# Ledger of designs, part 1: VHH binders against Uncharacterized protein YDL144C

No score or structure here was measured in a lab: all are predicted.

Target 1, 356 residues: Uncharacterized protein YDL144C, of Saccharomyces cerevisiae (q07589)
Amino acid sequence: MSRILVIGAGGVGVITALSLWLKKESDVSLVVRSDYDRVLKHGYTIESCDYGRLEGWRPHHIYSSVEDAASAADNQGYNYIVVTTKNIIDGPVNSRVSNIIRPVLEKNKELHGPQLTTHILLVQNGIDIEKEIWAEFPREQYRYTVLSGIQLIGSTKIGSGHISQVGQDHLSCGAFDPQDAAAIQAANDFVRMYSNEGQNFVEFDPRVRYSRWKKLLYNAAINTSTALVGLDVPRCLEFGVNKKSTEIEVFHPAMREIIAIAASEGIIIEEEFITMFTEITRKKVFKPSMCVDCEKGQLMELEVILGNPIRIAKRNGVATPTLSILYNLLVLVQAKLKERKGLLKFDEKTATLVDE
Structure headers, positions and changes below count from the first letter of each chain, unless a header shows other numbers; antibody chains aren't numbered by Kabat.
F, E and O are the ipSAE of ESMFold2-Fast, ESMFold2 and OpenDDE, as the mean of both directions, binder to target and target to binder. V2 is 0.75 times the mean of E and O plus 0.25 times the DockQ between their complexes.
Where letters were taken out, [cut] stands.
The coordinates of atoms that the task and the answers printed are left out; those that the model quotes come from them. Centres of patches stay.

## First folded at step 1 (VHH)

Design a01 (framework vhh_7aqx_2)
Fold by ESMFold2-Fast, scan of step 1:
Parts: C-alpha cells; structure tokens; sequence
Structure a01 (fold): chain B 356 residues (1-356), chain A 123 residues (1-123)
C-alpha cells in the first residue's frame, strides 16, 4: 500500500486526501495547521460536487506539522509527498517548497536509504517550480523524482474544518523530466491511485512543460490583471474602453508573449487558446485565485507565474512589454501586502526601505 | 458560444445497440472534455461516461462498463456514446455535457448541456 503525505490543508489538499482515501489503495496522511484541533476532534465537513457530503471525515493520519509527520513513530517513510501549498518564492524562507519538504526527505533517507524513492508531486501553478528541488537536493545524495500536478478544481475552505468543492476535480499528473522513467511510472501509479471512476477526471500528462506554458496563457494574463485591479473577469472585459481594450491591449498581448516564450524553448502553443481562454471567462462572474489572495491580504504566486516566464524571456531574447508592466506593478502590490504583514519595513523619516 | 445537440435516440429492443451523437458548434471543440448523463423519470441525473479533451482518458459508470463506449471525432465537432447489449433499465433521457479543458483555477461545473434525447429499451 503506498504511503502518501499531503502537505497543505486548503480546499485542494483536503480533496486530494479524500480522493486518495476513497480509492483505498494508499495510506493517507494530511498536514493540518490552523484547523488541527478542530479536525482532530470533529473531522472535516465536506460538501463536494464529485464525492458527496461527508461529516466527521478524517484521512488515516493527521499531523500538526511536516516535522511531526516526518518524525511520527508509525511513519515507515513516504512513497509520495503531495505539495498543495502556494509556491511563493519571494515569501518567508521557511515557506519555500524545498524547506517545507526537507524534514520528510531527510527522514525518508535516514530510515530507508537507497531502498525508498520519494515521489514529490507539486500541485502548484507556474513554470520552473521543480528547479529549486533539483538545486537543493542533489540526486547523488537523495533518491527522488519530481512530478507535476495541474489541478483544475474549484475547492475552498469556507470555515474551520469545512470544505466546499463546486468545481469538478480534474488532475493532470506527469513527470517534470520527460526522460525519467521512474518519474513517468510514479506519475502513472499516482493517476491510478487518485482515479475514482465516475467521480473525478485524472490523466497522465505526457507533456508537462507544454501543459504548464498553456495554463500560463490564463494565469499570466488574467489572474495577474484581475489581481492588480481587484475585479472579476467579466467586469475587466466589460469595463474596458469600448468593451474591447482589456482583451485587445492587455489579455491577448500578454498571452501572445507567453506563446513566444514557449516557442523560444521549442514548445508550440496553438493560437486558438487565446480565444478559448478569453471566452471561457467572459460570462462567469468569478475572481481568479491571485485576485482572491490579494483581497484576503495573502501573498500572491507572483514569481512562478510572471517572474520566471520573464527571466526565461530575457535569457532567450524574447520581448515582454506587457508581461513586464504587469509584473513590475504587481511587485508593488506584493510589497504592499508584505508591509501589511510586517515582512517589509519602510522608514518614513529617511524615505528608504529597511533591508535585511 | 458553444451549443450542444443530441441525436440518435429512439426505441430499441433489449440486447440491441444504439449510437448517440452530440454535435457542438465552435472552433474550440478539441479543448473540451465531454460527458454523457442520463435521467429516468423521478430520478436524479446519473453519470454514464466521460472522455478527456485529448481522448486519452475515458471513465464509465459501473452499470454500463463493458457495454458502452464513449468516443470523439474532432474533425466533425461530434462525440458519441455507443450503447451495446441494451437493457430495459437503460431507458432514460440521455444528456450530453461539455466541460472546458484548461478551465484553470476557477470552480468547474459542466458549462454546457444539450436538451436531451430519449432512449427507450423494450423487451
């Protein structure tokens, strides 16, 4: 039976743990932080469009921290680490993915040495998110694979221990390194363990980098713009000059820049996706995740959605006028959020940022 | 705007076969995942089968597994439900539904539905 640790008990992480638990092919552990006491005593209340209504639900194991999960006496090591937390590269150092998973990787190595390969599944937005893992954990010293999870689920935590899922659970899982046979096998195995026929969609992703660039057509153009202005997508489209300037001068140029960056790496994204992604949101009154994060005073996944694409563009000689303006303005929004959280200090007497 | 229209329903004898078609309008057909649902009188809509946007993944309800096959033809903007070894219990109104693959981070529901087509299986 595969042992799986899910890190992140938001809407995505809890439903991930539930799907694995329902399939009965894995031993599921969940790291629960702020809701730990409530969930330990009363379980989760789940209202799911795919999985039904559950009350008092718990996975097989619950831990209050990653360190506790790694050190548990009943822990025989983990075959999979599923990371569903936000990837905020410019946030606190201890929130970096490599630092989050480090206790588990070290403990797995200590307990099982070369006998256990740990499969790290990143269910997170963005491009180049796997590179930090490879840089921090040399593959000669650690036995692991890195897997990509693209989750198209609408699931939110609406109260302590209370999850509402109104958007279908669709997961694409593949290997970041398309030549890593062990990673490809691990991704296929995860798809099998996650799949609940008639309740969710899950499929193996043979082209991870393509899929991530394609999703960035929406994330880099629409999530970013809505976060900057604090409006839902239909309002952004309708409020534009002549009800056209937003799509013609902002969304479409940003999307074309993403296509050009992907093309500079040999990845062709079909132009029809520009129209598709613009039209799918035209009549749906909702705010993308980055906009919601900003409104809740939470840091945005800025670097993995805009920073990394722009850095790739600069290395490859691709011009990014639209993406760069969005990025630099959102850097200021991110700084405002950091200042409000006490992560950034400004000295008004000297009019300077306090660096440390 | 995407519109869905079912065809191929009708009366068939138990043990027979029917193929339902769902034709869509639009230039983004290849970007949609498609599903079939059915509803008998007085019952809730029941999932029947689904096919991913790539055609690489299919799912079926246990009640129809091995008897029904879902497929798609991107050149014709049409997807199908091939129903074999039909039983009287398969009598229902069948609905096709489309979900935009690449819907991203927003809440996902089946975005588009057909009007339904009646399938009646006689003994």
Amino acid sequence: as target 1 above (356 residues)
Amino acid sequence: QVQLQESGGGLVQAGGSLRLSCTTSGRTFSSYAFSWFRQAPGEEREFVGAISWSGGSTDYADSVKGRFTISRDNAKNTFYLQMNSLKTEDTAVYYCAADLYGWLESPRAYDYWGQGTQVTVSS
Scores: ipSAE 0.000, ipTM 0.165, lowest interface PAE 16.5, mean pLDDT 86

Design a02 (framework vhh_7aqx_2)
Fold by ESMFold2-Fast, scan of step 1:
Structure a02 (fold): chain B 356 residues (1-356), chain A 124 residues (1-124)
Amino acid sequence: as target 1 above (356 residues)
Amino acid sequence: QVQLQESGGGLVQAGGSLRLSCTTSGFTFSDYAFSWFRQAPGEEREFVGAISGSGGSTDYADSVKGRFTISRDNAKNTFYLQMNSLKTEDTAVYYCAAEDFYYGSLHEDEYDYWGQGTQVTVSS
């Protein structure tokens, strides 16, 4: 029986833990921070389009911190670490994915050394998100694989211990390194443990980098634009000049730039996806996750969605006029959020940023 | 303002050793990853080695693996390149570089800050 630790108790993380728990092929632990006391006393209330209504639900184990989960592994360690938290590269150092998972990875190494391989599944947006893990944990010292999880799910935490899922649980899971046989096997094993026939859709992803570039057509054009203006997708489309300027001058040019960057790496994204992603939420009053983050005063996944694509473009000689304007304006929005949180300071007497 | 300054270069006989230092100022040292690059006369700049922000991972060009070691000292805002078993082919101007978001980047255009360079000459 695989031991699985899910880190992140938002809409995605809780449903991930529920699906694994329902399958009964793994021992499921969930890290619950702000809602820990409520979940200890009352469990989760879940309203799911796939799994039905549950009251008082909890996984096999819950912990208030990653450190507590690591120390409580009953000397067996964890086979999978599933990370569903936001990936904010430009945020505080202790919130970096590598620092979040470090206690578990160190404990697994301490307890089992070279006999236990830890499979790190990143259920997060963006491109190049695996590179930090490879850079921070030399493979000669740590036995692990890094797996990609792409979720197309509408699941939100609507209150303490209360989850609402209105979009089907659709997960694609694959290996970031397509040559890593152990990672491929681990991804296929995760798909089997996650699958609940007739309730969810889960598949092995043989083309992780393709899938991530494809999702960026939506994230880099629509999540970003809506976050900048604080509007849902239908309002962005309807409020444009002649009800056309947003899609023609903003969304489609941004999407085409993403396609050009992917092509510079030898990855071809079909032009039909520009139309598909523009239309998919045209009639749904829906604010994408980056827009919601900004409205809640939370830092945005700016670097993994725009920063990394633009850096790749720069290396490969691809022009990004639309993405660069979106990025540089959102850098200012991110700085505003950081200033409000006390993470940067401005001296109004000198009218300058206070240097570190 | 951000400044990177190399030191420790010079003339050395083949088979000898040198330790290069890069002192930094104007940013929070622990938030950055650092690399060394080199450029021989008439050639393009090439990657030598990198160290991550935590110091937990290092990477090296195949030509220097086993001979060179990169390290950092956060308390001194300095990082180093220990060069052992030097060869005449190691003769170059060595540059230190810093990047703000990536760990272990091999591409020179990903680095935000650069030093002026220090000459290393290895004689036979």
Scores: ipSAE 0.000, ipTM 0.191, lowest interface PAE 16.8, mean pLDDT 87

Design a03 (framework vhh_7aqx_2)
Fold by ESMFold2-Fast, scan of step 1:
Structure a03 (fold): chain B 356 residues (1-356), chain A 124 residues (1-124)
Amino acid sequence: as target 1 above (356 residues)
Amino acid sequence: QVQLQESGGGLVQAGGSLRLSCTTSGRTFSDYTFSWFRQAPGEEREFVGAISWSGGSTDYADSVKGRFTISRDNAKNTFYLQMNSLKTEDTAVYYCAADEYSGFYDTPSEYDYWGQGTQVTVSS
């Protein structure tokens, strides 16, 4: 039986743990932070379009921290670490993915040495998110693979211990390194353990980098624009000049820039996806995750959605006028959020940023 | 490159069953996600069901869940839609579709390869 640690108890993480638990092919541990006491005593209330309504639900094990999960007396290591937390590169150092998973990788290495390969599944938005893991954990010292998880239909935490999922649970899972046979096998094994007949749609992703660039057509154009203005997608489209300026002058140019950056790496994304991603939520009154993050005063996944694409563009000589304006304005929004959280200080007397 | 051909359509009474087949020719069958869509007169194409390239995952439109089953046979380069407890509102032209990767398998624009369609008529 595979031992799986799910890190992140937001909408995605809880549904991920539930699907694995329902399949009954793995031992499921979930790291629950702010809701730990409530969930320990009362379990989760889940309202899922795929899995139904559950009251008092819990996975096999619940821990209040990654360190506690790693050091548990009954823990002989984890076969999979599933990371569903937001990837905020410019946030606090301790919140970086490599630092979050470190206790588990160190404990697995201590317990099993080269006998256990740890499979790290990143169910997170963005491009180049695997690179910090490869940089921080040299493969000659740690035995692991890095897997990509892409989920298209969101699930949200609407209250303490309360999850609402709208739209089917659709997960694509693949290897960041397409030449890593162990990663490919681990991704296929995860798909089997996650799949629940008639309830979700789960498949192996043979083209991880293509899939991530394709999803960025939506994330880099629409999540970003909605976050900047604090509006849902239909309002952005309807409020534009002549009900057209938003898609023609903002969304489509941003999407075309993403296509050009992907093409500079040899990855071709068809123009039809510009229309598809523009239309997919045109009549659904919802706010993408980055917009919701801003409303809740939480830091945005800015660097993995815009920063990294723009850095790739600059390296490859691709112009990004639309993405760069969105990025630089959202850097100011991110700074406003950091100031409100006490992570940045501004001295009004001297009109200067205080570095401490 | 991949060509799709539907078969098994026809006239059936309400409460009856039909099995549709989609035979593929050309490139590697096992690399593709397959879906069924349908289109009633005067309506847009709607999603019916999908099966992943590995056969390990399936999905269905709410209107057909519990009545329709999708399956694939990689050795025969064929995938199927078993339709049970048919209703008059299931009357439509049924299309099979294929894509090497489908992140939005319920969206017609995701699919590069389509069959010509097969008529299913359910009489009251």
Scores: ipSAE 0.000, ipTM 0.234, lowest interface PAE 16.5, mean pLDDT 87

Design a04 (framework vhh_7aqx_2)
Fold by ESMFold2-Fast, scan of step 1:
Structure a04 (fold): chain B 356 residues (1-356), chain A 121 residues (1-121)
Amino acid sequence: as target 1 above (356 residues)
Amino acid sequence: QVQLQESGGGLVQAGGSLRLSCTTSGFTFDDYAFSWFRQAPGEEREFVGAISWSGGSTDYADSVKGRFTISRDNAKNTFYLQMNSLKTEDTAVYYCAAGRYLTDWAEYDYWGQGTQVTVSS
């Protein structure tokens, strides 16, 4: 029986844990931070279009921290670590994905040595998110694989310990390294353990990097622009010059730059997706997640959505005038958020940044 | 032909009460979660309250907890915001919203046109 640790108890993480728990092919542990006391006392209230209504639900194990989960009074270790938290590379060092998972990887290495391979599934936005893990944990010393999870799910935490899922659970799981046979096998095994026939849709992703670049057409153009200006998508489109400048001079150029960067790596994304992603939200009055994060004073997933694409473009000689302007302005928005949180200090007497 | 129409707004004195209604058509009401948002002049839209597709869970902004109650009536294809102990800072245009999918790209599928609530001191 696989032992699975889910890190992140938002709408995505809780439904992920529920699906695994319902399948009864794994031992499921969930790290619950802000809602720990409520969930410990009352469990989760879940209203799911796929899984039904549950009251007082708990996975097999609940921990208040990753450190507690790693230090749990057993010697079994974890076969899978599923990370559903936001990936904010430029945030506090102790909140980086590599630092979050470190206690589990160290404990697994200590307890099992070469007998246990830990499969790290990143259910997070962005490109190159796996590279921090490969850099921080040399594979000569740690036995692990890194898996990609792209989850298109209508699930939100509407209160402490309360999850509402109104959109069907769609998970695409694959290997970041398409030549890693162990990772491919682990992804297929996860798909089997996650699958609940007639309730969710889950599939093996044979083209992880393609899928991630494709999703970035929306995230790098629209999540970013809306976050910068604090407007919903229809307002961005309607408020543009002649009701056209936003899509013609901001969204579409940003999307084309993403396509050009993907192409520089040998990955072709069809241009029709530019139209599809622009139109899908044209008449839906809502704010994408990055815009909502900014409004709540939470740090944005800036580096994995814009920073990493731009760094790839620079290495491959691809011009990114639109993405670079969006990125550099959002770096200032991110810095404002960091300053308000006390994570960044500015010396007004010298007019200089204290961290440099 | 999906439509959401707010009603019940108006002028009220501080400490008073109003009940907003959102009547819906063109979709299966029971499949949707519903929310109320508000927007004061020159400000961004802010979340006020939400009710799940089953009606079993509700959530509220901290500024309105204990004063506002969201509810739904599936037989009437209508959902409500009961606003008690109103304050001058509650003055805003109130929007109803319906979402089938709440994802990292999108929160809601449909929005009403808004109804003005003005709270005088």
Scores: ipSAE 0.000, ipTM 0.195, lowest interface PAE 15.2, mean pLDDT 86

Design a05 (framework vhh_7aqx_2)
Fold by ESMFold2-Fast, scan of step 1:
Structure a05 (fold): chain B 356 residues (1-356), chain A 123 residues (1-123)
Amino acid sequence: as target 1 above (356 residues)
Amino acid sequence: QVQLQESGGGLVQAGGSLRLSCTTSGRTFSSYAFSWFRQAPGEEREFVGAITWSGGSTDYADSVKGRFTISRDNAKNTFYLQMNSLKTEDTAVYYCAAKTDYYFGSEEDYDYWGQGTQVTVSS
């Protein structure tokens, strides 16, 4: 029986743990931070369009921290680490994905060395998110694979220990390195363990980088623009000049730039996805996750959604006028959020940023 | 900008029922989670019930659970508090509140508040 540690107890993480638990093919551990005491005493209340209503639900194990989960790993370790937290590269050092998973990887290495391969599944937005893991954990010292999880789900934590899921659980799981046979096998095994026939949709993703670039048509154009202005998608479209300027001058140019960057890597994205992603939420009054993050005063996944694409564009000689304007304005929004949280200091007497 | 306005308050005898309405204007109704709070004379404001942005989940204070029901009508930009089996202890000014994010927070996390509507339950 595979031992799986889910890190992140937001809407995505809790539903991930629930799906694995319902299938009964894995031993499921969940890291619960702010809601730990409530969940330990009362379990989760879950309202799911796929899985129904549950009261008092818990996975097999819950821990208040990744460190506790790593320490509690007996001689068996963890076969999978599923990371569902936001990937904020420019945030606090301890919030970096590599630092979050480090206690588990160190413990797995200590317990089993090369006999246990740890499969790290990143259920997170963005491009090049696997790179820091490969950089921080040398392959000669750690035995692991890195897997991509692309989740199309509407699942939200609406209260302490309370999850609401209104969009179908749709997961695509694949290997970041398409030549890594162990990663491919691990992804297929995860799909099998996650699948609940008639309740969710889960598939093996043979083209991870394609799928991530495709999703960036929405994330890099629409999540970003809505976050910048604090409006839902229908308002952005309706409030534009002649009800057209937002899609014609902002969304579509940003999407075309993403397509051009992907093409510079040999990945072709069909142009009809520009229309599809523009239309998919045109009449749905709901704010994208980055917009919600801004409104809550939480840091945005800025670098993995815009920073990394722009860096790839620069290396490959692709022009990004629209993405670059969005990025540089959102850098200022991110700085405002950091200043409000005490993560960045400004000296008003000298009118300068206080350097580290 | 969101404006909230309560209606439906009044005088009712113990054991009776009232339905409070909260209408919103300005921003998109379905983007918000909504809650009802109440404040009795000389007391702090207390939570009564909440409904999520999707309407898929509700939460209630233990003192009103089973007696009060919160619901929303996105087409009318209105949400409701149906109060049944009213007790004298339910006498308070009732406030509707809206939150721009997707989780129930503490009272101070609510971005928009109505002016309040008086509910008086007589013995």
Scores: ipSAE 0.000, ipTM 0.117, lowest interface PAE 20.0, mean pLDDT 86

Design a06 (framework vhh_7aqx_2)
Fold by ESMFold2-Fast, scan of step 1:
Structure a06 (fold): chain B 356 residues (1-356), chain A 121 residues (1-121)
Amino acid sequence: as target 1 above (356 residues)
Amino acid sequence: QVQLQESGGGLVQAGGSLRLSCTTSGFTFSSYAFSWFRQAPGEEREFVGAISTSGGSTDYADSVKGRFTISRDNAKNTFYLQMNSLKTEDTAVYYCAAHYEDLWGSTYDYWGQGTQVTVSS
C-alpha cells in the first residue's frame, strides 16, 4: 500500500486524508498543528455530504510537525506528500513549500536512495508553484515528481477537530510536466486511491497549466480586487460607476490580460469564461479568500496569483496594465500586513524601510 | 457588509441559564456553519460548540456538553447558544463565528465583537 503524508489540517487537508483513509488503499499520515492535542486525544468530528458522519476519526498516523512525520517514516518512506497549506512565497523563508517538504525528501533520499520515488502533490492556488521545487531539489540527487491538485470543495474547520463539508469533493490531479511519464502515472494512481465510487468526483487532469490559468481568471481579477477594497463580489459590482465600471474596467480587463499571458505560452482560454467567472458569485454575498486574509491580518497568496503571472508577461512581452496596478497596490497591502506582524520594519525618524 | 452581532449576555447566578443569540447579515445564512467560542481574561480562546450547515450535526467542548445547546434558525438568520446550569468558570467573553469554503477553495470566517457573560456564586 502507498504511504501518503498530508501536510495541512484545514478543511481541505482533513477531507483529503479521510477520502484516502476510507478507500483503504493507502497508509495515511496527517500533520496537525494547532489542533494536535485535541485530535490526538479525541479524533476528528466530521460531517461530510460525501462521506457521512464520523466521530473520533483519526487517519492511521498523526504528527505535530513535518519533521516528526519524516523521522517516523522508518525504512518505508512516503510515496506521496500532499501539500494543502497556503503558498505565500514572500512570507517567512521557513514557510516556503520547498522548506516545508525538505525533511521528507532528505529522509527518503537517506534511507531509500533510488528505490523510492516521492510524488509531491500541490493542492494550492497559483501558477509556477512547482518551479521552486525543481530548482531546490536537483534531479540527480532526488527522485520525485510534482503533481497539481485543484480541489473544488466546500469544507470548513468549524471548531477544534471539527470539519463540515457542504459541497461534493471534486479533485482534478495531473502532472505539472506533461512529458513526465512517471508523474502522469503517479497522478492516475492518486486518482484511483482517492476515488470513492458514488461519493466524490475525482479525475485525471491532462492539461494542468490550462486548468491553473483558467482558475486565475477568477483569482487574479476578483480575489485581488476584493482584497484591495475590502468588499464582497456583489458590492464590488453594484458599487461601481453605473453598476458597470468594476466588471468592464477592472475584472474583465484583468481576466483578458490573464488570457493574453496564457496565450503567450501557447495556452488558449475561451473568452466565455470571463462571463462565467464574473457571474458565478454576482449574487453570493461572501468574500474571496484573499479578501478574508487581509481582514484577518493574514498574509495573502499574492506572488503565486499575481506576481508570477506578471513575471511571465514581462518575459513574453505581454502588457499587463490592469494586473500591474492591482499587484503594486496589493504589494503595499501585503507590506502593511507584514509590518503589523513584525516581519517588516519602518524607521519613522529617517522615513525609510529598515533593510534586513 | 458581513456582520455578526451577539446579544443575550449579562450577569447570572450560578445554576442559572442564559441564551445567547448571534444575528447575521450580508451572507447566505443557510450556506454557513456556525460556532461559539469564549475567552476568559488571561486565558486562550476556547471552543464551546458548533452546528453544521444543515443543522443535523452539533459538537461541544467536554466542559459544556450536556449543559449547552447550539441551534440555528435559517428563517431569522440567527443562531443561538442555550446555556444551562451555569458555573462561575463559564465567565468569559463569548464570540459567535460563521464558516464557509467556496468552490475555489476560498475560506470565509466571520467573527462577532463578543458579548460578556458573568456568572456569580
Scores: ipSAE 0.000, ipTM 0.210, lowest interface PAE 15.5, mean pLDDT 87

Design a07 (framework vhh_7aqx_2)
Fold by ESMFold2-Fast, scan of step 1:
Formats: sequence, C-alpha cells, structure tokens
Structure a07 (fold): chain B 356 residues (1-356), chain A 121 residues (1-121)
Amino acid sequence: as target 1 above (356 residues)
Amino acid sequence: QVQLQESGGGLVQAGGSLRLSCTTSGRTFSNYAFSWFRQAPGEEREFVGAISRSGGSTDYADSVKGRFTISRDNAKNTFYLQMNSLKTEDTAVYYCAAKFTLYRSGTYDYWGQGTQVTVSS
C-alpha cells in the first residue's frame, strides 16, 4: 500500500487527503499546523459538493510538523509527498518548498537509500516550480521524481477544522520531466489512487508544461488584477469603463502575453481559452486565491505566477508590457504585506528601506 | 460529472436528413468540447465531427464535410449533429462524447450509449 504524506491543511490539502482516504488504496498522513489541536480532538468538519458532509473526519495519521511526520515514518518512509502549500519564492527561507520537504527526503534516504523512490507531487500554481527541487537535491544523492498537480477545485478553510468545497475536485497529474518513465508511472499510479468514480474527476496529464501555461491565462491576468484592486471577478468586469475596459485592456492583453511566452518555448495555446477563462467566473461572485490571500494579509504567489513568466519572456525576447506593469505594482503590494508582518523594515527618518 | 444521452436516430431514405441531439446532465456544460463518433457493423469507431468550447471552431471527417453540421446550445445543455444528404454508408451507431478542454488528455472523458441511424436505398 502506498504511504502518502500531504503537506498543507488548507482547502486543497484536506480534500486531497479525504479523496485518498476514501479510495482505501493508500495510507494517508496529513501535516496540520494551526488547526492541529482542534483536529486531533474533534477531527474535520467537511462540507463537500463531491464527497458530502462529514463530521469528525481524520486521515489515518496527523502530524503537527513535517519533521514529526518524517520521524514517525519508522522504517517505512513515504512513497509520495503531496505539497499543497502556497509557493512563495520571495517569502521566508523556511517556507520554501525545498526546505519544507527536506526532512522527509533526508529520512527516506537514511531508511532506504536508492531502494525507495520518493514522488514529490506539487499541487501548486505557477511555472518553473520544479526547478528549485532539482537544484537543491542532487540526483546522485537523492532518488526522487517531481510530479505536477493542477487543481480547479474551489475549496476553502472557513474555520478551524472546517472545510467548504463548492467547486468540483478536478485534478490533472503528470510528470514535469516528460522523459522520466518513473515519474510518468508514479503519476498514473497517483491518478488511480486518487480517483473516486462518480465523485471526482482525475486524469493523467501528458503535457504538464502546456497545462501550466494554459492555467496562467487565468492566474496571471485575473488572480493578479483582482488581488491588486481587492474586487471579485464580476465587479472587475462590471466596474470597467463601459463595462469593457477590464477584459479588453487588462485581462485579454495579459492573456495574449502569456500565450506569446508559451509560444516562444514551442507551446501553442489556442486563442479560444482567452474567452473561456474570461467567461468562467463572469457571473460567479468569486475572489481568486491571490485576492483572498492579500485580503487576509498573507503573502501572494507572485513570483511563480508573474515573476517566472516575465523572466522567461526576457530570456526569449518576448515583450510583456501588461504583465510587467501588473507585476511591478504587485511587488509593491507584496512589500506592504511584508512590512505589516515585520518581514521588511522601513526607516521613516531617513526615508529608506532597511537592507538586511 | 457529465452524463450524455443521444436522441434523434432512426430510419431514413438516402438523400434525406436527420438531426441527432445529445443532452447532458451534470455541471459545467460550458467547460466541455463535444464530438460525434460513429461505428458501422464490423468496423472501428470513427470520428465524425467536433465543436470547441466557444463554438467558434468546428472540425469534420472528410467523408461528411459539407453534409453534416455540429452545433451547441449552452442554454439547453444540448449539442447537435445535423445530417443532410445522407448516404447508405452513413448507416452506423452514432455516439456523442465530451472532453474537458482545460487540460490536454489523450481520450474523451464521457461517452453516450449510442443511437442507431439506418439509411435505406
């Protein structure tokens, strides 16, 4: 039976653990931080459009930290590490994905060496998110694969130990390296273990980079714009000049720039997706995750959604006027959030940023 | 999440017309591209036509181009195959299929049970 560690107990992580637990083909461990005491005593309350209402639910194992989960493996190790946390490259060093998973990779190596391949599934937004893992863990020292998980789920933690899922659990899982046979097999195995017929939709993704660029049409244009202005999608569309300027002058140009960047590396995204992503939430009062994060005073996934695309564009000679303006304004919003959290200090007497 | 049900099949004379309908149940009809396939006795299932999510793009098998038209009605959660100038070789069981187009996959996600079309003379 596969041993699976899910890191991140937000809306996505808890539903991920629930789906795996319901299938009964894996041993499921969940890392629960702020809600640990509540979940340990009372379990989760889940209101799911796919899985129904559950009270007092827990996966097979819960841990208060990744370090505790790694130590508790006790000669078994983990076959999969599923990372559902936000990927904030410009955040605190200890929040970086490579640092989060390190205790598990070290323990698996200690217990099994090359006999156990650890499959790292990143259920996170953005492009180039796998590169940090490849850079930080030399393949001659660690045996692992890196898998992509793309979710269109609408699942939110609405209280301590309380999850509300109102959008279908739809997961696409594939290999970041399309030539890695072990990763392809691991992705297919995960799809099998995650699938619950009649309740969710899960598929193997043979074109991970295509899928990630395609999702960026929404994330880089709409998540970013809504986070900047603090409005839901329908308000952004209706409040525009003549109820048209937002989609014509902001969303569509940003989406076209993403298409041009993808094309610069040989990936063609069909123009119909511009219309599809603009329309998908037009009549749904919905604040995308970046907007919600900003409102809660939490750092945004800025670098993986805009920073990395813009860096690829510069390298390949693609102009990004719309994405660059959005990015540079959101860098200021991110700095404001960092200052409020004590992560950045400004000296008002000298009117200068206190560097390090 | 999506169930598909075909209707409109039957017996028609060569040169005649039929309109097949595929009704969908479940959520997010607008998230799917739709296609029609057919299978004649003793043959493999073949592609007939497809319509994109937006309805702005359609594609057809060479054997039916100019005779068949695929369309969709998002308000009715239904898509159609208008078959004109029918030939005896169009006799087959016709299947509707739906594909979620946000992610690339090698196969169609949902299939109907099929409806028989028989063209006489």
Scores: ipSAE 0.000, ipTM 0.124, lowest interface PAE 20.1, mean pLDDT 87

Design a08 (framework vhh_7aqx_2)
Fold by ESMFold2-Fast, scan of step 1:
Structure a08 (fold): chain B 356 residues (1-356), chain A 124 residues (1-124)
Amino acid sequence: as target 1 above (356 residues)
Amino acid sequence: QVQLQESGGGLVQAGGSLRLSCTTSGFTLDYYAFSWFRQAPGEEREFVGAISSSGGSTDYADSVKGRFTISRDNAKNTFYLQMNSLKTEDTAVYYCAADYGEWYTLDERAYDYWGQGTQVTVSS
């Protein structure tokens, strides 16, 4: 039976663990940080549109840290590491995905050497998020694959140990390297273990990079703009000049730049998605995740949503006037959040950033 | 612990007025949007009114618009629901709710903090 470690006990991570647990085809471990004591003693209260109401629920194993989970693996290790945390490349070093998963990869290598391949599933936004893992863990030294998870789910933690899921669980899982047969098999195996007929929708994604660029039409144009101004999507659209400037001069140009960058890599995204993504939340008082993060004083997934696309554009000679303005202003917002968290310091006497 | 406490509920005659208060403790009101929700017996909880963190934006359910007014007083760690021209249909348990951020949502599931509720009964 596959051993799966889910890292991240927010709405997405908890429902991921629940779906795997309900299927009865895997041994499920969950890393729970802030809610650890509550969940260990009383379990989770789950209100799910897909899976029903559960009280006192726990996965098979709960750990307070990734290090504890790795140490508790005994002689078996983990077949899958599912990462549902935010990917904040410019955040603290100890929060980087490669550093988070390192204890598990090292333990698996110690226990099984080349006999066990660890499948790392990144259920996170953005493009090029797999490249840090390939850079930090040379594939000649470590046996692993990297899988992409795109989860469209409305799941929120509404209290300590209390999860509410109101949007259907829709997961698309595929291989970042489309030529990696082991990764393709691992993705198909995960789809099988995650699938609960009549409860959720899960599918194999044969075009991971296409799917990620397509989602960036929304994330790079709308999440970013709303985070910058602190407004929900309908307010951004209605408050524009003549109720049109936001979509015509900000959203659509940003989306077209994303399409151009994808095209520079040979990936064609249909123009209908510009209209679809603009309209999808026009009449919903919905704050995208980056906007919510900024309002709660949490660092934004800035680099994986804007930084990496812009770097690809520069390498391929694609102009990004709209994305670059959004990015550079949000870099300042991110710095403001870092200053508030004590992650950077400004010396008001000299009017300079303290580099340490 | 972050807590919200309603007060001001009670029995009132149709056409009368009532002012509900929600006092917060355990946090400052900076960067919090506030809403009122209500639930009548046997019915689902419904949105009543909301106010942004700045106080510059308010929203109301169509059934109460023009009769109810939401306001906030950050110096007193309190926000209010002024209820005028009350109808028997306004009879419900009223809950205050808070969400971190500048803007409110109309969906109850977005709110991190809730009061325990206060009963409002409007007699004919």
Scores: ipSAE 0.000, ipTM 0.111, lowest interface PAE 21.1, mean pLDDT 87

